VH-VL binders against UPF0305 protein MTH_811. Designs and how they scored, part 29

Target 1, 155 residues: UPF0305 protein MTH_811, of Methanothermobacter thermautotrophicus (o26902)
Amino acid sequence: MKGSDALIMALRNMAATLGVYDLMEVRVFLERSCRFVQERYRAIYVDAYMSMVVDSVLDLKAGFSGTPEMDDARYSLRDALKRLDEINAPTIVGLTVLYRTYVKGEPLHPPGTPFPGGFEVEKKDGVHYCPVKDKQSDNPEALCDICIARQSPLP
Key: E = the ipSAE of ESMFold2; O = the ipSAE of OpenDDE; V2 = 0.75 times the mean of E and O plus 0.25 times the DockQ between their complexes.

## First folded at step 17 (VH-VL)

Design m2 (from r1 with light chain A56Y; framework fv_firastotug; at its last look DockQ between E and O 0.54; V2 from the best seeds 0.00; counts 0 for: pae E 11.1 > 2)
Fold by OpenDDE, look of step 17:
Structure m2 (fold): chain C 155 residues (1-155), chain A 123 residues (1-123), chain B 108 residues (1-108)
Amino acid sequence: as target 1 above (155 residues)
Amino acid sequence: EVQLVESGGGLVQPGGSLRLSCAASGYSFSSGYYWSWIRQAPGKGLEWLARIYHSGRTYYNPSLKSRLTISRDNSKNTLYLQLNSLRAEDTAVYYCARHPSYYYMSSGLFDYWGQGTLVTVSS
Amino acid sequence: DIQLTQSPSSLSASVGDRVTITCQASQSVSYNWLAWYQQKPGKAPKLLIYGASSRYTGIPSRFSGSGSGTDFTLTISSLQPEDFATYYCQQYDYRPLTFGQGTKVEIK
């Protein structure tokens, strides 16, 4: 079995164990994490991420069989797992991060996600850009280094 | 709810070392926050010294990195600061503080502070 | 390091006065990653404002923050007796984290 296949299988197995309680937990986790985000963005972030989580879980439960977007040049799975462990990420968050990053090849915030200053996550010419990518290098709880998004160019 | 209590301050001679403790209650160091030391010289402003994550990841003010060590003992829920080769300008009240969790909008903030402990470096 | 310069360093005001304190950064602070703290003698700083303009929990509405880029302002719309203190701005866009030198608000 290819490594990519093994990952998908593992994620499917993880997804199979997840239920409503896990969704509740992730919401609590996100709300807590965003408590100092400006109010006008907080709900957007939380809702956007919840949607991603739900979609990820549903995809996996439905038996996703697409081609993984794994890239050896990207942040290693090993390190990603370590990071997720370090921040005590809920299982469902970990699943979402891994699925989006290494299987779907999508950023951890979807395009259109707004950030202070009138910026947002963008997709241009097949590349995802995040306005805060390089601002999180010293944030242990941030997963931006795992995220496939690139730093948005300076305006 | 979260309480931080610094200790270990006092009079120290130049060239000596200080080792401060910060006892936390109401929250566990292993629960996913960062913790920092900040100092304030008498009548002066605030200077960030170091930060530690519950995983042990550390960050230091570059100006003091060579002399500073921040650490924690989760079993004791205590934060520590070691500062070596003390100078008169190291005289200050030393605070421990908690960073709110997660995103960039809060990671550099300090929401809970201790009362501070005074370190006086003098011959 | 990013330097934050507050103006003025000190001011005298009376109860009821509108007080304005400015904080100028040596470089642009992204996404308004600027905070304000209040410190009273013998006490630790208290978080007032984060994200340049968001009041922390429990902070009275008379405190407000504004600004972007390199210029930020803390405003106390009507100074109260308990507001006489030293105020500090703090940026958290760049490491190391840095504070302004402080502005002491004294009773006239």
Scores: ipSAE 0.096, ipTM 0.747, lowest interface PAE 3.1, mean pLDDT 88
Fold by ESMFold2, look of step 17:
Structure m2 (fold): chain C 155 residues (1-155), chain A 123 residues (1-123), chain B 108 residues (1-108)
Amino acid sequence: as target 1 above (155 residues)
Amino acid sequence: EVQLVESGGGLVQPGGSLRLSCAASGYSFSSGYYWSWIRQAPGKGLEWLARIYHSGRTYYNPSLKSRLTISRDNSKNTLYLQLNSLRAEDTAVYYCARHPSYYYMSSGLFDYWGQGTLVTVSS
Amino acid sequence: DIQLTQSPSSLSASVGDRVTITCQASQSVSYNWLAWYQQKPGKAPKLLIYGASSRYTGIPSRFSGSGSGTDFTLTISSLQPEDFATYYCQQYDYRPLTFGQGTKVEIK
């Protein structure tokens, strides 16, 4: 069994044990991480992330197929696990991050996620762009350093 | 009540070194996320110097040419700033300050400040 | 680096006056990540406003902030004797973190 097969199996097993309490943990985590985000965007960010978490869990519970194996050394599994441990991320957050990064090859915020200033996560020519990536590089609770998205160019 | 108390300031000769300390009470440095040192020359504005995260990562103001080293000792609940190759323009009150949050969308606010310690570099 | 220029550098006002202080950034401050601090003589700065317009815990409602992009304003709607201080804006959008040069408010 390959390392990616072991990861997928572990994620499926984790998803099978998740419930409403785990979603509550994600909401608590997000509310803390957004304390100083402008009020206008806080609910939008939380809702987008919660939807992504739910979709990830449902995908894993139903089984998943047709997703190519991620073999991109830029986004080391060890680095992701280390970052998740450093911030004491809830298990369901860790599951979502690993699924998005290593199974779907998608950024940690779905395309279309809005950010202050009218910007959003976009996908252009196969590359994902995030408006806040570089500005979060020194924030130890931000996961932008393990996200596949690149910084959006200045307008 | 959270209190931050700086110490280790005083008179020093040009080219000398000092180690400043910031002791916390009512709060643990291991319980917070990150802290900074900021200075204010007499009659002048504020200048951010460096910060340290709970992970031990550090960032410095590049204009100071890395003459500074920020560190902490969680067992002593103390933050440090090592000042090297001191010059007359380094004469200032040095503050330690806490960041209230470094969550995802914002970092760099300062909600608790010490009262400062004066460093005087003689000419 | 983002340079912040405050206007005026100093002012005198009477108790009860409406006071405005401006802060102009050398380039746009993304997401309105701009703060205001009050520093009384011999004391450390105190956080008043964050996110351009949000009051920090315990700050009286007479303090308000506004603006976006490169132009920001701190307003004291009814100046009180305890408001004698120097006020600083601070951006937290880009490294290094930078402060304005300060505006001294004198009560008389």
Scores: ipSAE 0.006, ipTM 0.565, lowest interface PAE 11.1, mean pLDDT 76
ESMFold2 (binder alone), look of step 17: mean pLDDT 86; pTM 0.906

Design m3 (from r1 with light chain S54Y A56Y; framework fv_firastotug; at its last look DockQ between E and O 0.06; V2 from the best seeds 0.00; counts 0 for: pae E 11.3 > 2, unsure alone 74.7 < 75, grease 21.8 > 18.9, placed apart)
Fold by ESMFold2, look of step 17:
Structure m3 (fold): chain C 155 residues (1-155), chain A 123 residues (1-123), chain B 108 residues (1-108)
Amino acid sequence: as target 1 above (155 residues)
Amino acid sequence: EVQLVESGGGLVQPGGSLRLSCAASGYSFSSGYYWSWIRQAPGKGLEWLARIYHSGRTYYNPSLKSRLTISRDNSKNTLYLQLNSLRAEDTAVYYCARHPSYYYMSSGLFDYWGQGTLVTVSS
Amino acid sequence: DIQLTQSPSSLSASVGDRVTITCQASQSVSYNWLAWYQQKPGKAPKLLIYGASYRYTGIPSRFSGSGSGTDFTLTISSLQPEDFATYYCQQYDYRPLTFGQGTKVEIK
């Protein structure tokens, strides 16, 4: 069985065990992660990420996965699993990260996700750009090294 | 709730060494925060020295890396800074400080600080 | 390394005054990753402002921050007795992390 088929099967099995309690864990995780920003920005960011998590779980429960392609060597599954374990990520966060990265080929933050300073994730010419990717190189809790987005071009 | 207490400062001769300690309570060094040492020479500004992640991974200010080592002992919930080849310019209050936990926006902020410990390098 | 230069280095003011402190970076601070701290004598610094303009939790609304690029400002709209202290800017865009030299706000 292909590696991508095994991963999709594992993710679907994991998704089958998830419910409302697991979604609450994600919200707690995100609100803790954003506690140094204004409340309004936190709400917008948390809502955008929660929508992405819900969509990912529903897609996996319904059996939809699109046309996955896992040939991109830039995104090591071993490194992703190690990073998720290092931050003690909730299972549903891990599932979402793996699904977005290795099944959908999408960035860890959807386009339009706001960042302090008025910046956001954008998509240009089929490539996703993240305003903060390179700035997180020495942050062990950042997952930017496994995110498919590239650093936004300098002005 | 988080409390940080530095110790191990004092008078040292040039060329000497010291090991500074930072004891934490209300939070474990192994629980997913980042911890830094920052110093302040008397009447001067603040200088970031090093940080350590809860996993043990370390990062240093390049200008001082050759003379300092950050480490921790999780069983004692204690952070350390080893200072070697001390010079008069190393006279300062040394603080340990906590980085808040955050994906990508809180890196480099310092939300909790200890009271500091004074290192004096006199000859 | 990014040098941050604050102006003025010291100022005298009365309770009720508006106080403005500037911070100039030696190169552009991307994404407004600039913080402000307050430090009283014998005490550790206290975080006031992050992201150039966002107040940390529990910080009174009389403290505000602004600016972008190389020029940043901390404003205290109506100085209170507890605000006499030294203020530092700090950038967290580039490594190593660096602080300004400080601005001492003294009672007139």
Scores: ipSAE 0.006, ipTM 0.543, lowest interface PAE 11.3, mean pLDDT 76
Fold by OpenDDE, look of step 17:
Structure m3 (fold): chain C 155 residues (1-155), chain A 123 residues (1-123), chain B 108 residues (1-108)
Amino acid sequence: as target 1 above (155 residues)
Amino acid sequence: EVQLVESGGGLVQPGGSLRLSCAASGYSFSSGYYWSWIRQAPGKGLEWLARIYHSGRTYYNPSLKSRLTISRDNSKNTLYLQLNSLRAEDTAVYYCARHPSYYYMSSGLFDYWGQGTLVTVSS
Amino acid sequence: DIQLTQSPSSLSASVGDRVTITCQASQSVSYNWLAWYQQKPGKAPKLLIYGASYRYTGIPSRFSGSGSGTDFTLTISSLQPEDFATYYCQQYDYRPLTFGQGTKVEIK
């Protein structure tokens, strides 16, 4: 079995074990992760991520038939797994992170996600940009290093 | 190092329009920078006017939104500002400025400024 | 819009003096998204402090910022000849971005 196929199968197996109770763990995890985000943005982040989690689980349960977008130039799958374990991410969060990053090729926050000062996650010419990616390099709880998004460029 | 040079200022009549340019050197607009226009009336404070993202998305001061247009030309590495229906109170030095690297704690800052260009609205 | 009111509007000081300028916001500025700029006549503003208390690159240690919520302060521990200028606070928590009215530091 190809590595990409093995990943999809593993994610499907994970998804099959997940239920409504796992969503509660997601909220707790997200609230903790967003504790330094302004209140007016927090709800947006939490809601957006919850939607992503649900969609990811449903996609996997239904059977994903797409082509994985694994890129060896990014954070390795092994390191991603280690990171998720280090931050005690719930299984459902880990699944979402891995699915979006290594299968879907999408950022961990969708385009349009707002940040203070009128900034947002953007997609331009097929590339995703995040305003705060580099700032999170010193955050041991952040998953930005796994995320496919690039730092919104500055001169 | 980033250098910004504004141009296009001068005397304009009420009801007219201004079109200002800001030529950037040292860095390329195509890389996806964040840029703003700020103005300062003589002897007064500073007023933020508009901002443009690398994606082309724009934001305006609500008080002037209907009269302002911020744009850019990446091929010329130039930022533009158009302000219509000019009034006497639009008399000011107009600055273009760069936003520094977006860190969570510094999203709305201005680290590099041009020298400014004076626009005088008078009959 | 968030209004920033600086105090005083102007002050006279001598070289070596400790100078303190305050900036009061009409509503709370979250996470200290407050900056300070220095402007000299005929020149553009220069960024001094960001995040209420962090010195920008190349800014001398005699400049410091403090405060949170609605009250912020810029301090020059020992005024130097090149420090005579107008200083502005600026919030970047809310759009539109807004500045204080400025504080002119003049030679006594």
Scores: ipSAE 0.014, ipTM 0.593, lowest interface PAE 8.2, mean pLDDT 86
ESMFold2 (binder alone), look of step 17: mean pLDDT 86; pTM 0.902

Design m4 (from r1 with heavy chain Y53F, light chain A56Q; framework fv_firastotug; at its last look DockQ between E and O 0.67; V2 from the best seeds 0.00; counts 0 for: pae E 8.2 > 2, unsure alone 73.4 < 75)
Fold by OpenDDE, look of step 17:
Structure m4 (fold): chain C 155 residues (1-155), chain A 123 residues (1-123), chain B 108 residues (1-108)
Amino acid sequence: as target 1 above (155 residues)
Amino acid sequence: EVQLVESGGGLVQPGGSLRLSCAASGYSFSSGYYWSWIRQAPGKGLEWLARIFHSGRTYYNPSLKSRLTISRDNSKNTLYLQLNSLRAEDTAVYYCARHPSYYYMSSGLFDYWGQGTLVTVSS
Amino acid sequence: DIQLTQSPSSLSASVGDRVTITCQASQSVSYNWLAWYQQKPGKAPKLLIYGASSRQTGIPSRFSGSGSGTDFTLTISSLQPEDFATYYCQQYDYRPLTFGQGTKVEIK
């Protein structure tokens, strides 16, 4: 089996084990994690991420067979797996991160996700930009180094 | 509810070392949070010392990095701080504290603190 | 390191007074990553405000935070007996994490 096919099959197998309970756990986890995010952004972040998780799981359960967007210029799959293990990420979070990054080629927050100061995740000329990319280098829980997004240029 | 209890403080001679413990209850170090030590000299302000994630990833105040070691034992749910080559200016109450988890907007905050343990460096 | 300078270092006030404490950063603090803590003698600091203007759960409404960039303010609209303490600002935009030198609010 081709490596790319193996990744898809692994993700599909992971997705097959996930159910409503796992989704509920993710929501609880996100809400708890966002408890110190300013109220005006909290709901947006939680809902956006939940939507990404749901979409990812549904795509994989439905038998998604797309071509993985693995790029050597990004965080390697091996290192990503190590990082996910390091932060003790729930299976469903790991699945979402891997699916979006290495299969879908999408950032871990969708374009339009707002940040303080009137900033947001943007897509320009096929490139994703995040305003806080460089601010997460010393955040042990951050997955920004895995994320395909680049740091937004200074205003 | 999270509770943090520091121990190991006391009188230490200059040039010596301190080893402090922080016992956590009501929450597990393996649950995805990370933790810091902060100190406060008598009558002075607060100084952040070091941070550790449950995975063992550490960060230090550059001014003290060469003398500091932060560690944890998840099986004991205990946080540790070691500071070597002690000086008089290291005299302080040492606090352990928890950081809120995950999102960057809270990663540098301290929502739970211990009562602190006093370390006095004197000959 | 980012320096936070509070003003004043100490003040005397009476119950019912409006109290304002300022915190000035040596560099701009991104995304309002500025917090305020209250500390009473012999106790650990207590988180009051985060994100410059968001009150921590359980904190009375008389406490409010404002500001952006390099200038931040903590306001106590009507000082209560239990509010006599030392207050600290803290930035969490830059490493190392740093605190202001503190402002002691004393009884007049």
Scores: ipSAE 0.087, ipTM 0.750, lowest interface PAE 3.1, mean pLDDT 88
Fold by ESMFold2, look of step 17:
Structure m4 (fold): chain C 155 residues (1-155), chain A 123 residues (1-123), chain B 108 residues (1-108)
Amino acid sequence: as target 1 above (155 residues)
Amino acid sequence: EVQLVESGGGLVQPGGSLRLSCAASGYSFSSGYYWSWIRQAPGKGLEWLARIFHSGRTYYNPSLKSRLTISRDNSKNTLYLQLNSLRAEDTAVYYCARHPSYYYMSSGLFDYWGQGTLVTVSS
Amino acid sequence: DIQLTQSPSSLSASVGDRVTITCQASQSVSYNWLAWYQQKPGKAPKLLIYGASSRQTGIPSRFSGSGSGTDFTLTISSLQPEDFATYYCQQYDYRPLTFGQGTKVEIK
């Protein structure tokens, strides 16, 4: 089987072992990661990511069988795994990142995720844009270098 | 609960070298934290020098990069700063500081600081 | 590099006074990633405000921050004896991380 088929099988197997405790672990991780986000955005960000995590787990438990979207060499699976290990991410977070990036071909921030100043993750003509991608270059726990979104044009 | 303790300061001669240490207690170094060195000359403001993630990824203030090495020992929960070719302008209190990583936002906030160690460079 | 210029460099004030300190950046600080620190003599800095206007846990409500873009303000609404210190702004938007030169608040 291709590397992508092995990845999907591994993700399905991981999803099958996940329950409510694993979701609580993710929420704790996200709350810690967002604790210095401006107050009015903090709950929005945590809830958006939790929804994305839950949806990813449910998709995999339901037996997702679509064709993986692994068509950009800049999105190295090895590099993603290395960074996920470096941040000590919960298993569900790792599952979600790999599913979104390599199976769905979708950005790591849901479209519509708001940023201060009225910016958001957008999709235009099949391309996703993130307002902060370039600003995360010096954050080793940011996965922006493997995210399919491109930097939004400067306003 | 969290405590950062710098050591290795003192009187040094111009042209010399210095290695500072910062030991942490009250928490374990985890994937969620960076360690930085920041200095303050007497009566002056603060200058960020370098930061390191516990995995070894490093970032430096470009103005000091050629004289400066930051390193760590994760098993001892300890951060190091090597500064070479010391000059009078390097006289300062040197702080280590921690900033938590942020999945989404910049990680440049310093939520815990040590009390600092004084380095005096005089001939 | 983003340069941060604070005004004034020092001021004298009495307990109970309202104190305003400004921080001007050489270019826009995106997303208001700007912080304020308090430093008392012989002590390390302490984080007061982040995100331009969010108080750190345990910081009294008399401290407030405001501003956006290039212009930011720290306000102490009623100065207390423990507030005589030097205050620094810091941007965490661009590398290198940079601080303002400081504003010393002294007893009148």
Scores: ipSAE 0.013, ipTM 0.612, lowest interface PAE 8.2, mean pLDDT 77
ESMFold2 (binder alone), look of step 17: mean pLDDT 85; pTM 0.891

Design m5 (from y6 with heavy chain M105W S107H; framework fv_firastotug; at its last read DockQ between E and O 0.69; V2 from the best seeds 0.00; counts 0 for: pae E 3.5 > 2)
Fold by OpenDDE, last read:
Structure m5 (fold): chain C 155 residues (1-155), chain A 123 residues (1-123), chain B 108 residues (1-108)
Amino acid sequence: as target 1 above (155 residues)
Amino acid sequence: EVQLVESGGGLVQPGGSLRLSCAASGYSFSSGYYWSWIRQAPGKGLEWLARIYHSGRTYYNPSLKSRLTISRDNSKNTLYLQLNSLRAEDTAVYYCARHPSYYYWSHGLFDYWGQGTLVTVSS
Amino acid sequence: DIQLTQSPSSLSASVGDRVTITCRASQSVSYNWLAWYQQKPGKAPKLLIYGASSRETGIPSRFSGSGSGTDFTLTISSLQPEDFATYYCQQYDYRPLTFGQGTKVEIK
């Protein structure tokens, strides 16, 4: 079995264990995590993250039949799992991160996610860009290294 | 609610070392938060010294990196700071503080502080 | 290191006064990663404002923050007796984390 196939099976198994209670818990988790996001963006972020989580769980429960977007040039799955463990990420968060990154090939923040200063996550010519990608050098616990997004070019 | 209590302050001689402790209650050092030491010289401003992640990863103020060691004992829920080769300029109240989260929007903030412990470096 | 310069270093005011404190950064602070703290004598600093303009939970509405780039402002709309203290700005965009030199608000 290909590594990508093993991953999707594992994610499906994980998703199968998740229910409404887990979604409620992740909401609480996200609200806590976003506590010190600027007030004007907080609700936007929480809602966006919740949507990603819900979509991921639903996709996996429904049975994903697509081809995983794994790339050897990306952050390794092994290291991603280690990172998720190190930061004590909830199962549903880990699932979402792994699904988006290694299966769907999407950033951990959707395009359109705003940042102060008039910036946002963007998709251009098939490439995702994040304004804060390079701001995480001293934040090794962040998930940004796992994220497929590239640093946005300077305006 | 998080409570932090610093200890280990006192009078020390130049060239000596300080070792401070910060006992945390209400939250665990292993819960995914970051922790820092900040000091304040008498009548002066605040200076960030070092940060430690619950995983044990550390970051130091470059100006003091060679003399500083930040560490933690999760089993005791205690944060430590060691500063060597003490100088008169190291006289300060030393605070331990919590960073709210690893989330990049907030990990540079300090939401909970201890009461501080005074270290006086004098011959 | 990023230097934060507050203005003024000290001021005298009366209860009910509008107080404005400025914090200027030596270079642009990204995404408004600027905070304000209040410190009373013998006490640790207390977080007031984060993200330049968001109040921490429990902070009275008379406290407000504004600004972007290199210039930030803390405003107390109507000074109360408990507001006499020293205020610090802090940037959390660059490492090392740095604070302003402080602004002491004294009773007139």
Scores: ipSAE 0.703, ipTM 0.903, lowest interface PAE 0.7, mean pLDDT 91
Fold by ESMFold2, last read:
Structure m5 (fold): chain C 155 residues (1-155), chain A 123 residues (1-123), chain B 108 residues (1-108)
Amino acid sequence: as target 1 above (155 residues)
Amino acid sequence: EVQLVESGGGLVQPGGSLRLSCAASGYSFSSGYYWSWIRQAPGKGLEWLARIYHSGRTYYNPSLKSRLTISRDNSKNTLYLQLNSLRAEDTAVYYCARHPSYYYWSHGLFDYWGQGTLVTVSS
Amino acid sequence: DIQLTQSPSSLSASVGDRVTITCRASQSVSYNWLAWYQQKPGKAPKLLIYGASSRETGIPSRFSGSGSGTDFTLTISSLQPEDFATYYCQQYDYRPLTFGQGTKVEIK
């Protein structure tokens, strides 16, 4: 089996134990994380993240996995696991992050996700860019260091 | 209710050291939050000193980094600040403050503050 | 370091007056990561406004924030007796975290 196939199998086995209680844990995690998001963006962000989590779990339960990306050197699985443990991430958040990062090759925020100041996550020539990645280097709660997106170029 | 109580202030001689404590109640330090020390000299504005995450990761104001150590004891739910080589300019009220866990958007806000502890450096 | 300059440094006002305090940053605070705090004598600061314009829970609607880039404003639409205090802006876009020098709002 390819490395990505072994990861997908492990994620499917983990997903088999997930239910409504685990979705509530994500909501609690997000409510804590979004308390100080400006009011006009808060619902958009929470809805997008919850949809991403639900879609990831449903994909894994249904056998839909996507095609792995070829950039293995960028993001060590071992480092990602250490980071998820450090922040005490709920199991379903950890599963979603690993699936999105190493199986789908997608950022933790979809392209078009708005940020204050008129910035957004964008996809350009197959590469995802996040406007706030470099601002999170001293934020241990942020998962930007394992997210596939790169810092947006200066305007 | 979340409460923060600083202690360890008082009169200190120049060249000495201080060790301040901040006891937290109403939530667990290990719940994924991080903490800062902030000071305010008499009649002056506020200055951020350092912060620490429950895992032990630390971040310092570069202007004070050589004299300053922030630490915590998760079992006592307590934050500490060590400041060495004290000068008259270090006279201030020292606050501990919490930054709630927030990814991407607000790491650097302070939603809960202690009452502060006064440190006076005088010879 | 990013410097925040508040204007005015102090003001005197009567109950019911509209009060405007400005905060100018030495560099653009592009994500509107700008907060306002109220501090009464002998007390710790209290968060009023975050994200330039969002009120913290329990803050009366007479407090409002606005601005972007380098120029930010705190407005108290109808000053109340409990609003006489010193107000600080704080940026959390850049490191180190920095505060404005304060604006003292006095009775009369």
Scores: ipSAE 0.355, ipTM 0.768, lowest interface PAE 3.5, mean pLDDT 82
ESMFold2, look of step 17: ipSAE 0.231; ipTM 0.712
ESMFold2 (binder alone), look of step 17: mean pLDDT 87; pTM 0.907
OpenDDE, look of step 17: ipSAE 0.120; ipTM 0.765
ESMFold2, fold request of step 23: ipSAE 0.210, 0.250, 0.271; ipTM 0.696, 0.721, 0.743
ESMFold2 (binder alone), fold request of step 23: mean pLDDT 86, 86, 86; pTM 0.899, 0.900, 0.889
OpenDDE, fold request of step 23: ipSAE 0.590, 0.678, 0.530; ipTM 0.874, 0.897, 0.871
ESMFold2, last read: ipSAE 0.005, 0.189; ipTM 0.451, 0.675
ESMFold2 (binder alone), last read: mean pLDDT 86, 86, 86; pTM 0.899, 0.893, 0.894
OpenDDE, last read: ipSAE 0.424, 0.000; ipTM 0.844, 0.578

